# VH-VL binders against p57417: the designs that were tried, part 11

Target 1, 135 residues: p57417
Amino acid sequence: MNNLIDTIKKIENILYSLERILKQECHNLLKSKTSNEEILELIKRKKILFKKLIILSQDRLCLEKEYNIFPPYESNNKLNNYWKKIINTCLILRKLNLKNKIIMNKKFYLNQRFLELSSSYKKSVTYNLDGNLEI

## First folded at step 4 (VH-VL)

Design a27 (framework fv_regdanvimab)
Fold by ESMFold2-Fast, scan of step 4:
Structure a27 (fold): chain C 135 residues (1-135), chain A 122 residues (1-122), chain B 110 residues (1-110)
Amino acid sequence: as target 1 above (135 residues)
Amino acid sequence: QITLKESGPTLVKPTQTLTLTCSFSGFSLSTYGVGVGWIRQPPGKALEWLALIYWDDEKYHTTSLKTRLTISKDTSKNQVVLTMTNMDPVDTATYYCAHSPYDSEGYYFDYWGQGTTVTVSS
Amino acid sequence: ELVLTQPPSVSAAPGQKVTISCSGSSSNIGNNYVSWYQQLPGTAPKLLIYDNNKRPSGIPDRFSGSKSGTSATLGITGLQTGDEADYYCGTWDSSLRAGVFGGGTELTVL
């Protein structure tokens, strides 16, 4: 059983790391002078943590089958308590991720429109300049 | 470029504790997802996985040697240390440390140290 | 204790094709990604394949990997004398919560 408990604790730690990254992402998305480089770094870290979480989840599933115990682990008070914490943390992460996705989508939409307007403006200016050079 | 180098005693007496240090450059154990592992290979035999430590201080040890193995890191020194207690002649092997990448879908070692040979004899 | 099984040896002539198998179970190969390592005599292992079928920069496309169920295969085409080495498969075992290596395969080029 200790192997399953240890695996659950490792999952909890990854989820806490994800929470910190999502909060940092939110902070960066809300400030007006955010660099795209900072946002890209946070996205990379999230992907890394999700990959680690997948491996830990596979470990959990194998150990559950081996010990014949499954979420919410009602037969083991320690595991049941850890599982409740994990579920609560996942709900928090889901809300944070949704919030950040909404902010990101709004910024992406605005940036896309700005890029389109900037591109059109540059083409117009270049054409007018070329016309003036004809003497 | 990522480089790793193992160091420690080349000769150990039975019942003593072995301490090996992996010193590395080209990456930091403060980097999200990065790990460093230890692998050994007795003369003429197969590779045997021993232990792994990740950037977040999560640790893994092979079950058969778990009570004898300790892995730790010193992020500021760019070092990972492996200790193995109660050495026996069958523990004679080349010991390797290796880098586990931060961005992999699976688990693997992409860069290995040259290895250090440890002989256990009396 | 060996949880991944490889043939102890394989042989082929220069220019030929060889395949090396690695057999495991649902808790290791069936559940996780497979890597392959080449070990030339007297040297440290070198990564050849990771994540079942991907090559690191600098590894020739003569080396390929595949995975089906609980088994994996390393393929080497256009065999060269410099390919003479020991080859190891590796993966994670979810039940043991540890990395595992195969027993190794000695490739001789005649």
Scores: ipSAE 0.668, ipTM 0.850, lowest interface PAE 1.7, mean pLDDT 88

Design a28 (framework fv_regdanvimab)
Fold by ESMFold2-Fast, scan of step 4:
Structure a28 (fold): chain C 135 residues (1-135), chain A 122 residues (1-122), chain B 110 residues (1-110)
Amino acid sequence: as target 1 above (135 residues)
Amino acid sequence: QITLKESGPTLVKPTQTLTLTCSFSGFSLSTYGVGVGWIRQPPGKALEWLALIYWDDDKYYSTSLKTRLTISKDTSKNQVVLTMTNMDPVDTATYYCAHSPYDSEGYYFDYWGQGTTVTVSS
Amino acid sequence: ELVLTQPPSVSAAPGQKVTISCSGSSSNIGNNYVSWYQQLPGTAPKLLIYDNNKRPSGIPDRFSGSKSGTSATLGITGLQTGDEADYYCGTWDSSLRAGVFGGGTELTVL
């Protein structure tokens, strides 16, 4: 049983780490200027945390089968309490992820508009300067 | 660029505690996804997994040895330390430390130290 | 106790092909990726294969890996005398929550 409890605690810790990364992502998305390096680093960190979560989830599933106990672990008060925390944290992560996705989509749309406007402006300037010298 | 080297006593008496240090370069244990593990090999026998520590201070131990093992890291010194209590002649082995990344799909060791031999005898 | 079973030895002539098996269970090979290590006499192990079938830079195409169910296989083609070594499979065991290695296979090229 202790092995399952320990694995559940490790899962909870990874979820807390994901929450920190998602909050950092939100902070960066809300800034006027963001570094591409910083964005790539957060993406790499999220990917690593998901890989660790997959391995821990495989550990959890094996131990559940071995001990014949399954979520929401109604027969074990300690495991049931940890599971409730995990579910609550997952709901928080889902909300954070959705919020960040909305911000990213808005930023992406505005950036595309600026690129379109910049391209149109540049073409216009080139045309006006054709064969002419100005102040 | 990644290198690891084990250090510690070459001779230990029965019942004593063994402390081994893994010193490394070319990576930092503050980097997401990085782990360092310990593996041993008794003379003429198979590799035996001992312990693992990750960047986030998450620790794992061999089930049969877990009551005797402690793994810790000093990120600022680029060191990982393994402590093993109550040494016995059967613990005589070459002890390796190795780098373990989360940068692919599975669990593996990509770079190994040269190994340090520990003999347990009176 | 070993949880991954390998044949203790294999042998073949130069230029031939050998395969080394590694048999486990659903808690290790069945659920997780397999790695393979080469250990030349008196040296530390060297990674040959990771993620079932991927080679690190510098490992010749002669070495290949595969996995089916709860077993994995290391293949070596075009055998050379320099391939004489002990070969170990490794993976994660979800029930033990630990890394595990096979018992090792001694390859001789005669």
Scores: ipSAE 0.743, ipTM 0.868, lowest interface PAE 1.1, mean pLDDT 89

Design a29 (framework fv_regdanvimab)
Fold by ESMFold2-Fast, scan of step 4:
Structure a29 (fold): chain C 135 residues (1-135), chain A 122 residues (1-122), chain B 110 residues (1-110)
Amino acid sequence: as target 1 above (135 residues)
Amino acid sequence: QITLKESGPTLVKPTQTLTLTCSFSGFSLSTYGVGVGWIRQPPGKALEWLALIYWDDDKYHTRSLKTRLTISKDTSKNQVVLTMTNMDPVDTATYYCAHSPYDSEGYYFDYWGQGTTVTVSS
Amino acid sequence: ELVLTQPPSVSAAPGQKVTISCSGSSSNIGNNYVSWYQQLPGTAPKLLIYDNNKRPSGIPDRFSGSKSGTSATLGITGLQTGDEADYYCGTWDSSLRAGVFGGGTELTVL
């Protein structure tokens, strides 16, 4: 059983690391001046944590089969308590990820809108200038 | 370029504790996705995986030796230390440390130290 | 005791093709990616293949890897005398929560 408990603890730690990255991402997205390098670094770190989570999840599934015990691990108080923490953390991560996606999408929309406005303004200025020269 | 080098005693007596240090350059254990593992090879025998430590201080040990093995890192010194208690002549082997990245899909060692030979005898 | 099985030896002549098998189970090769290592006499192992079939920079295309189910294969074409070495497969075992290596295969170039 100790091997499954240890694996669950490792999963919990990776989820806490993901939470820290998502909070950093949110903080950077809310700043008036954002660095593309900083955002790229956070994306790279998230990918690494997801890869590790996949390996740990595979470890968990193998150990569950071996010990014939499955989530929510009702027969083992210690595992059940860790599992409750994991589920709670996952819900927090889902909310943080959704929030960051909404902020990022809104910034992308605003940037596209400003690009459209800038393009329209420059075209308008060019036509007005040309018109004044001829008429 | 990534380089690793093992150091420690070449001779230990039965029941003593072995301490080996892996010193490296070209990478940092503060970098996400980086790990360092220890592998040994008795004379004329196969490679045997021993332990692994990742950037986040996550540790793994082979089941058969778990109670005897400790792995730790000193990120500021670019070192990983392996400690093995209750040495026995059967533990005579060449000990390697190796770099393990999390930059691809699978688990592997891309750069290895030259190895250090440890003989356990009276 | 090893959890990955390799033939103890293989032999071929220069210029020929050789394959080295590595057999495991669902907890290791079946669920995880396979790597291969070359160990020349008196030297440390060198990575040949990672992620089942990818070569690191500097490894010639004579070396190839493949995986099917719970088994993996290392292929060497255009065999050279300098290929004479021990070859090891490696992977992660999800049940043991540890890296595992095969028993090694001694390649002799005739």
Scores: ipSAE 0.716, ipTM 0.858, lowest interface PAE 1.2, mean pLDDT 88

Design a3 (framework fv_regdanvimab)
Fold by ESMFold2-Fast, scan of step 4:
Structure a3 (fold): chain C 135 residues (1-135), chain A 122 residues (1-122), chain B 110 residues (1-110)
Amino acid sequence: as target 1 above (135 residues)
Amino acid sequence: QITLKESGPTLVKPTQTLTLTCSFSGFSLSTYGVGVGWIRQPPGKALEWLALIYWDDDKYHTTSLKTRLTISKDTSKNQVVLTMTNMDPVDTATYYCAHSPYDSEGYYFDYWGQGTTVTVSS
Amino acid sequence: ELVLTQPPSVSAAPGQKVTISCSGSSSNIGNNYVSWYQQLPGTAPKLLIYDNNKRPSGIPDRFSGSKSGTSATLGITGLQTGDEADYYCGTWDSSLRAWVFGGGTELTVL
């Protein structure tokens, strides 16, 4: 049983790490002067945490089958309590991820539109000033 | 660019505690997705994984030796330390430390130290 | 104890093809990615294949890997005398929560 308890604790820790990263991502997305490099680094960290979560989840599934015990682990108070925390954290993560995705998509769209407009304006200004410039 | 080196070689008496240090360069254990593992190989035998530590201080130990093994890191010194208690002549082996990244889909060891010989005898 | 089974030895002539099998179970090869290591006499192991079938930089394409169900295979084509070595498969075992290696296969180039 200790193997399953330890695995559940590791899963909980990864989920808390994901929560911190998603909150940092949200904070950075709301800042007017945040670099794209900072956002990209958080995305890389999220991907690493998800890879670890997949491995831990495979460990959990194998141990559940071995011990013949399954979520919400009602027969074991300790595991049941960890599982309740995990479910609550997952709900928080889902909401944070959706919020960040919406903000990120909107920010990307606005940046693309600005670049399109800015590029068009600069080309027009350059052409109008010179009257004969190749771009 | 990534290099690892084990301390030693070491002679250990039965019942004594073994301490091995892995010193590395070219990466940091503060980097997300980076880990260092320990593997041993008795003379003429197969590789046996012992322990693994990751950037987030997450630790794994082989079940058969878990009560004897401790793995820890000193991120500022670029070192990982393995301690193994109650040494026995069957623990005589070459001990390796190795780099383990999460830059792919699963675990693997891409860069290995040269290995250090640990002999357990009276 | 061996969790992953490899043939103890294989042999082939220079220029020929050889395959080395690695057999496990649903808790290891069946669920997780496989890597392969080459160990020349007196040296540390060297990574040949990771994530079932990917090669690190510097590993020639005559080395290949594959996985089907609970078994993995290392293929070596254009065999060279410098390929004489011990070969080990390795993967994560979800039930043991441990990295496991195969027993090793000694490759002899005749």
Scores: ipSAE 0.700, ipTM 0.847, lowest interface PAE 1.2, mean pLDDT 88

Design a30 (framework fv_regdanvimab)
Fold by ESMFold2-Fast, scan of step 4:
Structure a30 (fold): chain C 135 residues (1-135), chain A 122 residues (1-122), chain B 110 residues (1-110)
Amino acid sequence: as target 1 above (135 residues)
Amino acid sequence: QITLKESGPTLVKPTQTLTLTCSFSGFSLSTYGVGVGWIRQPPGKALEWLALIYWDDDKYHSPSLKTRLTISKDTSKNQVVLTMTNMDPVDTATYYCAHSPYDSEGYYFDYWGQGTTVTVSS
Amino acid sequence: ELVLTQPPSVSAAPGQKVTISCSGSSSNIGNNYVSWYQQLPGTAPKLLIYDNNKRPSGIPDRFSGSKSGTSATLGITGLQTGDEADYYCGTWDSSLRAGVFGGGTELTVL
């Protein structure tokens, strides 16, 4: 049983790390000026944490079969309490992730509009200059 | 370029504690996704996995040796230390440390140290 | 006992093809990705294959990997004398919560 408890604690810790990253991402996205490099680094870290979460979840599933105990672990008060914390944290993470995606999509849309305007202007100028060079 | 090197005593007496240090360059254990593990190989035998530590101080130990093993890191020194208690002649082996990243889908070691030979004898 | 089983030895002539098997269970190969290592005499192991079938930079395409169910295979084509070595499969075991290696296969090129 101790192996399952230990694995659940590791899962909880990864979820808390993800929460921290998502909050940092939100803070950076809400700034007037934000480095794309900073956002990319947070995305990279999220990806690594998700990979670790997958491995830990596979460990959890194997140990559940071995001990014949499954979420929400109603027969074990300690595991049940950890699982409740995990579910609550997952709900928070889903909400934070959705908010961040909305902010990112809004910024992407605005950046695309600005780029389109800038690109359109430069293309017209380049074409006119090329035309004049041909005379 | 990633490099690792093992160091420690080459001769240990039965019942003593072995302490091995892995010193590395080309990466930091403060970097997300980085881990360092220990593997041993008795003369003429197979590789045996011992322990692993990740950037977030998450630790794993071989179940059969768990009570004898500790693994720790000193991020500022670029070192990982393995300690094994109650040494026995059967623990005679070449001990390797190796880099393990979370940069792809699976678990693996991409760079290995040269190994350090430890003989357990009276 | 070994968690991952490999044949103790395999042999073939230069230019031939050889395959090395690695058999496990649902808690290791069946659930996780497989890596392969080459150990030349007197040297440390070297990564040959990771994530079942990917090659690190510098590993020739003569080396290939595959996985089906609870077993994995290392393939070597165009055998060269320099390929004489011990070969080990490795993976994570979700039940043990530990890395595991196969018993190793000695490849002899005749």
Scores: ipSAE 0.733, ipTM 0.859, lowest interface PAE 1.1, mean pLDDT 88

Design a31 (framework fv_regdanvimab)
Fold by ESMFold2-Fast, scan of step 4:
Formats: sequence, C-alpha cells, structure tokens
Structure a31 (fold): chain C 135 residues (1-135), chain A 122 residues (1-122), chain B 110 residues (1-110)
Amino acid sequence: as target 1 above (135 residues)
Amino acid sequence: QITLKESGPTLVKPTQTLTLTCSFSGFSLSTYGVGVGWIRQPPGKALEWLALIYWDDDKYHTTSLKTRLTISKDTSKNQVVLTMTNMDPVDTATYYCAHSPYDYEGYYFDYWGQGTTVTVSS
Amino acid sequence: ELVLTQPPSVSAAPGQKVTISCSGSSSNIGNNYVSWYQQLPGTAPKLLIYDNNKRPSGIPDRFSGSKSGTSATLGITGLQTGDEADYYCGTWDSSLRAGVFGGGTELTVL
C-alpha cells in the first residue's frame, strides 16, 4: 500500500510542476516582448513532465491491480484525499492550458494581421504551388 | 561529451558504511529529464540495479536494500552520492554510476562510469 | 529471484545469427520499454538497444531488438569474435518501482 501512496504523491508533485510551467508560459505569452528561446524551453520541460507522468501513471495502474484498489479509492481515506487533490489540480491545469492556447492563438493572429498590413508584405503576397504565402 | 567516474574506498570492513561518489561532466542534474543511477555487479554475477535520482530530487531504491541505501545529489558540484549501511562480504562488487535520460520513450542508461571495485573483508 | 529471465549462455560460429531472449511479466516488459547492454570482459556495460528496437549512434545495424507481449529478444547477425561478451536486458518494473536487469547471457563465438 505504501508504494501506491508514494506513487500518488509523486504524481501530485509532477502536476504541481506542470502548474508552475503553465503559469510561467502564461506570463511569457502576456509580455509585449517574448523570447522564443524561453518559450521553447518551457515546451521542452512540459514534454518531459508529461513523459514522467506517463511512467508514474503506469506504476499507479499496476499497483492498483496488485492491491485491488481503484480511483477514487473510496475504501482508503488517505488515498481518497490525495486523489481529490489530484483531480482538483488537473482541473486547474486544464483551465490554464486552455487560457494559454487562447493567448497563443491570439498572438499568432495579431502577428499575421500586422504582416498583412505592411505595404512590403502586401506587395509580395502570392500563393505558391504548395498553397503557402510567398514573401 | 558525457562522462561519469565513481570514487570511494576500495576496501570496507563488515558493518561499516560505504560512501561512493559519482562525479560527472557533459550534463547537469538541473536539466529537466536527467537522472543518475547506481548499479552493482558482484564478481562473476549479474548486474543489480540499486538506486536512481532525478533532476527534481525524486528518488528510487531497490526494495531488497531500501533501508540500507541513501542517494543524494549536489547539483552545483555535478555529483551524486550513494551511501549503503551495514556492509557485508556479500556486498563485494564493482559499483557503477550511469546517466539516464528522458529524451525518448523508455527508461535506460546511455552512459556508464568505468566502475569502482569495493571489497568487504576483514 | 530473477525478475527477468535470460538463457545463461548462447554460442554460434562467426558470420552466423544468434538470438538472445529475455522473459518477464506484465509489470515489467509487458508495460515498459526494453533496453539491451553489451559488457565486454573487464569493461563497463555499453548501451546497444533502447526503447525496444532503437540503436544509439555508433551501434551497427547487425544488432536489433524486438518485443512481443512479456518477452523481448536481441538479434545479432554476422557474428564477429569481438561480439563475445555478456548481454543484459533491462527495463522498469512498475510493481517494484525499480529498474531491473536480466541474469545475463554469455555469448561465445566458436
């Protein structure tokens, strides 16, 4: 049982790390001037955290079968409480991720509009054989 | 590129505590996804996984030796330290440290130290 | 007790093909990726295969890996005398929450 509790705690810690990365991503996206290098580093870190979460989730699933106990772990108060915290954190992460996607999409749209308004850009706008805009 | 080197005593008396240091270069344990593990091999026997520490200070130990093993890191010194208490002649082995990445899908060790031989006797 | 089982030895002639098996369970090979290591006499192990079937830079094409269910295999074609070594499979065990290695296979090229 302690092995499952320990694994759940490790999962919770990874989710908190993801929350920190998503908040940092949001901060960088809201800046008027953003470093591409900083954004790429955050994306790399998110990918690594997801990879670790997958391994921890496989450990959790295996231990659940071994101990015959499953989420929301209603038969074990300690596990049930950790699981409630995990679900709450996942809801926060989903909200943060959606917010960041909206900001990122808006920035992409605004950048495209600024390029389209440039007299240099407008004079060079053509569609090539690949269906892309040529500049 | 990536290099690791084990150091510590070559001879340990029964009941003593063994402390081994893994010194490395070419990577940092502040880098997301990076881990360093310890593996041992008694003379003429198989590889035995001992412990692992990740960039985020997350630790794992083999169940059979868990109460005897401590793994820690000093990120600023590029070192990982393994401590094993209550040494016994059966713990005589070559001890390796190795680099573990999260660059790909699975768990593995891509670079290994040369190993340090520890004899438990007297 | 061994968690991953390998044959203790295997032998073949130069130029031939050999296969080394590694058998586990659903908590290790069945659930996780497999790696293979070559250990030449008197040296540290060297990674041969990772993620079931991928080769690091510098490992020749004659080394291959595969996985089916709870078993994995290492294939070596065009055997050379320099391939005489001990070969170990390795993976993560989700139940033990630890890395595990097979017992090793001694390859002799006769």
Scores: ipSAE 0.671, ipTM 0.829, lowest interface PAE 1.4, mean pLDDT 87

Design a32 (framework fv_regdanvimab)
Fold by ESMFold2-Fast, scan of step 4:
Structure a32 (fold): chain C 135 residues (1-135), chain A 122 residues (1-122), chain B 110 residues (1-110)
Amino acid sequence: as target 1 above (135 residues)
Amino acid sequence: QITLKESGPTLVKPTQTLTLTCSFSGFSLSTYGVGVGWIRQPPGKALEWLALIYWDDDKYHTTSLKTRLTISKDTSKNQVVLTMTNMDPVDTATYYCAHSPYDWEGYYFDYWGQGTTVTVSS
Amino acid sequence: ELVLTQPPSVSAAPGQKVTISCSGSSSNIGNNYVSWYQQLPGTAPKLLIYDNNKRPSGIPDRFSGSKSGTSATLGITGLQTGDEADYYCGTWDSSLRAGVFGGGTELTVL
């Protein structure tokens, strides 16, 4: 049993780390001047945390089968309480992630549009300069 | 490049506590996904997994030795420390530390220290 | 007792092919990715294969890995005398919540 409880606590910690990263991502996406490198680093960290969550979930599933106890762990008050926290946190994380994706998509679209406009302007200027030099 | 080096006493008396330090360069344990593990190998025998610590201070220990093993990290010093209590002659082995990248698919050790030999004898 | 079972030894002539098996259970190989390590006499182990079938940079393509169900295999083609070593499989065991290694296979090139 202790192994399952410990695994559940590790899962809870990863979810709290994900919440922190998602909140940081949201904060950075709402800034007027945000480094693309900062956003990419947060995405990388999210992927790593999701990967660890998958492995911890595999551990949880194996231990559940061994101890013959399953979510929501109704027969164990301590595990049931951790599971309720996990479910609530997952719901929050899903909403935060969805919100951030929407913001990112809008920001990416606007940034691509501005890059397109900037690139077009620069090409125009260089062409005119080349024309004068060539003549 | 990633390098790791084990250090500690080469001779330990029965019942004493062994403390081994893994000093590394080329990576940080503040980096997401990274871990450092300890593995030992008695003379002429197989590799035995001992313990692992991750960037987030998440720790794992082999069940057979769990009550005797402590793993800790000092991220600022680039060190991981393994402590093993109540040493016995059967604990005589070469002790390795190794870097564990948290790849997309699974756990593995991609860089190993050279190992430090610990003999338990009076 | 060992959680992962390997044959204690294997042998073949230079230029031949060998395979080394590693057998586990649903909580380890069946559930997780497998790595392989080569240990030359007197040296530390060296990563040979990770994630079942991937090679680190510098490992020649004559080394290959595969996994099926609860077993994994290491294949070595074009055997060279420099391949004489102990070979270990490794993985994570979800039930033990620990890394596990096979008992090792001594490869002799005769």
Scores: ipSAE 0.666, ipTM 0.836, lowest interface PAE 1.4, mean pLDDT 87

Design a33 (framework fv_regdanvimab)
Fold by ESMFold2-Fast, scan of step 4:
Structure a33 (fold): chain C 135 residues (1-135), chain A 122 residues (1-122), chain B 110 residues (1-110)
Amino acid sequence: as target 1 above (135 residues)
Amino acid sequence: QITLKESGPTLVKPTQTLTLTCSFSGFSLSTYGVGVGWIRQPPGKALEWLALIYWDDDKYHTTSLKTRLTISKDTSKNQVVLTMTNMDPVDTATYYCAHSPYDSYGYYFDYWGQGTTVTVSS
Amino acid sequence: ELVLTQPPSVSAAPGQKVTISCSGSSSNIGNNYVSWYQQLPGTAPKLLIYDNNKRPSGIPDRFSGSKSGTSATLGITGLQTGDEADYYCGTWDSSLRAGVFGGGTELTVL
């Protein structure tokens, strides 16, 4: 049983780490001047945390079968309380991730439009008043 | 390039505590997903997984030796330390530290130290 | 006891193909990725295969890995005398929450 409890605690810790990364992502996305490198690094970190969560979830599933106990762990008050906390945190993270995705998609769209406009303007500048290419 | 090197006493008396240090370069334990593990190999025997520590200070120990093993890191020094209490002659082995890469699922070691041989004898 | 079972030895002639098996259970190989290591006499282990079937940079395509159910296999084609070594499979055991290695297979090139 202690192995399952310890695994649940590790899952909770990863979820809190994800919350921190998602909040950092939100803060950076709301800035008027944001580094693309910083955003990409946060995305990389989120992927790594999800990989760890998958490993821990596989450990959890295996231990559940071994101990014959399953979410919401109603027969064990301590596990039941951790599970309720985990579910609540997951709901919060899902909402925060959706919010960040919407902000990111809006920024990506605007950046793409800007790049297209800049490219068109630059092409226009390569032609002089006589219609000759100046590259 | 990633390199790791084990250091510590080569001779330990029964009942004493062993402390081994893994010093590394070419990566940082501040990097998300990265871990460092310890593996041992008694003379002529198989590899035995001992412990693993991740960038976030998350730790794992083999169940058979759990009460005797401690793993810790000093990220600023690029070091991982393994401590094993109550040494016995059966603990005589070559001890390796190894790098677990950030893009793994934590199931393999891509670079290993050369190993340090620890003999437990009176 | 060993959690992962390998044959203790295997042998073949130069140029031939060998396969080394690694048998586990649902809590380890059945649930997780498998790696393979080569250990030449007197040296540290070297990663040959990770994530069941991927090769690190510098590992020749003569080495291959596969996994089916609770078993994994390392394949070596075009066997060379320099391939004489001990070979170990490794994985994570979800029940033990620890890494596990097989007992090792000694490859002799005759």
Scores: ipSAE 0.706, ipTM 0.841, lowest interface PAE 1.2, mean pLDDT 88

Design a34 (framework fv_regdanvimab)
Fold by ESMFold2-Fast, scan of step 4:
Structure a34 (fold): chain C 135 residues (1-135), chain A 122 residues (1-122), chain B 110 residues (1-110)
Amino acid sequence: as target 1 above (135 residues)
Amino acid sequence: QITLKESGPTLVKPTQTLTLTCSFSGFSLSTYGVGVGWIRQPPGKALEWLALIYWDDDKYHTTSLKTRLTISKDTSKNQVVLTMTNMDPVDTATYYCAHSPYDSWGYYFDYWGQGTTVTVSS
Amino acid sequence: ELVLTQPPSVSAAPGQKVTISCSGSSSNIGNNYVSWYQQLPGTAPKLLIYDNNKRPSGIPDRFSGSKSGTSATLGITGLQTGDEADYYCGTWDSSLRAGVFGGGTELTVL
């Protein structure tokens, strides 16, 4: 079970990194004088973190099948507690990302980068920020 | 251009700890998505994946050697260090470090060091 | 532990075509991208193929990759004496949470 717990902790860490990036993106978007280069760098970092989240989620799914335990992991208190925190954090991140997209659109920025990221998956699987963040 | 070079002792006695340094140029481990891995190859045998460290200090180790392996980075020096405890003659191999691009996610290494040969013998 | 299986050797004459297989499972090849490496005697491995079928700059188009299910294949057409080398497949194993390499295939050009 330690491998699944470790993977869940890595997922949590990536979500906290995404939160920091999304907050920085929001801060920069609220400043009319912020350079486009700064905003593009944050978008690039955000895409990289989303990709890492996908890889960690694939690792999680494989370990779940191996250990025959699945979200919300009600049979394991430690995993269940981590999962509740992950779900809550994902909801917060989804709201932050939507807010930033709205602000960015007012600055004439395109909102298609997440779709580009999802289109590269080998099984043609798509991650939807308004729904499931995993396969 | 990306270059990597391994350095460390060429001869190690059984039970000693091996420390290998990967020094690189042409990229930074402060760059999002980038990683550096270690791979070894015993004489006449296959490549064996050992460990990987990412820009965010996230670390992975092969299960069979996990308790013996430590991987760390010094971003300011452009170095990654692999430490392996309790060396045994079967650990005799050429050790490589390699660059994992920002979009590779451990699937591949695009640039490799020349390798450093480590012999474990009394 | 060998997680990816390759034939130990393959041989063909100059100008011919060879294929090298790499067989895994759902936790590695089935879920992840496959890479291929060429290792000439006494040298470090060189990336030939990444993301199943993509070539880095400088790799000739006579090298190709493909993946189907839990298996991958490296194809080499127009075989040359300079292709004589060991070939390794590689990928990520989601269950082991580690990279894995195949056992290698020695290509001999007769």
Scores: ipSAE 0.682, ipTM 0.829, lowest interface PAE 1.4, mean pLDDT 87

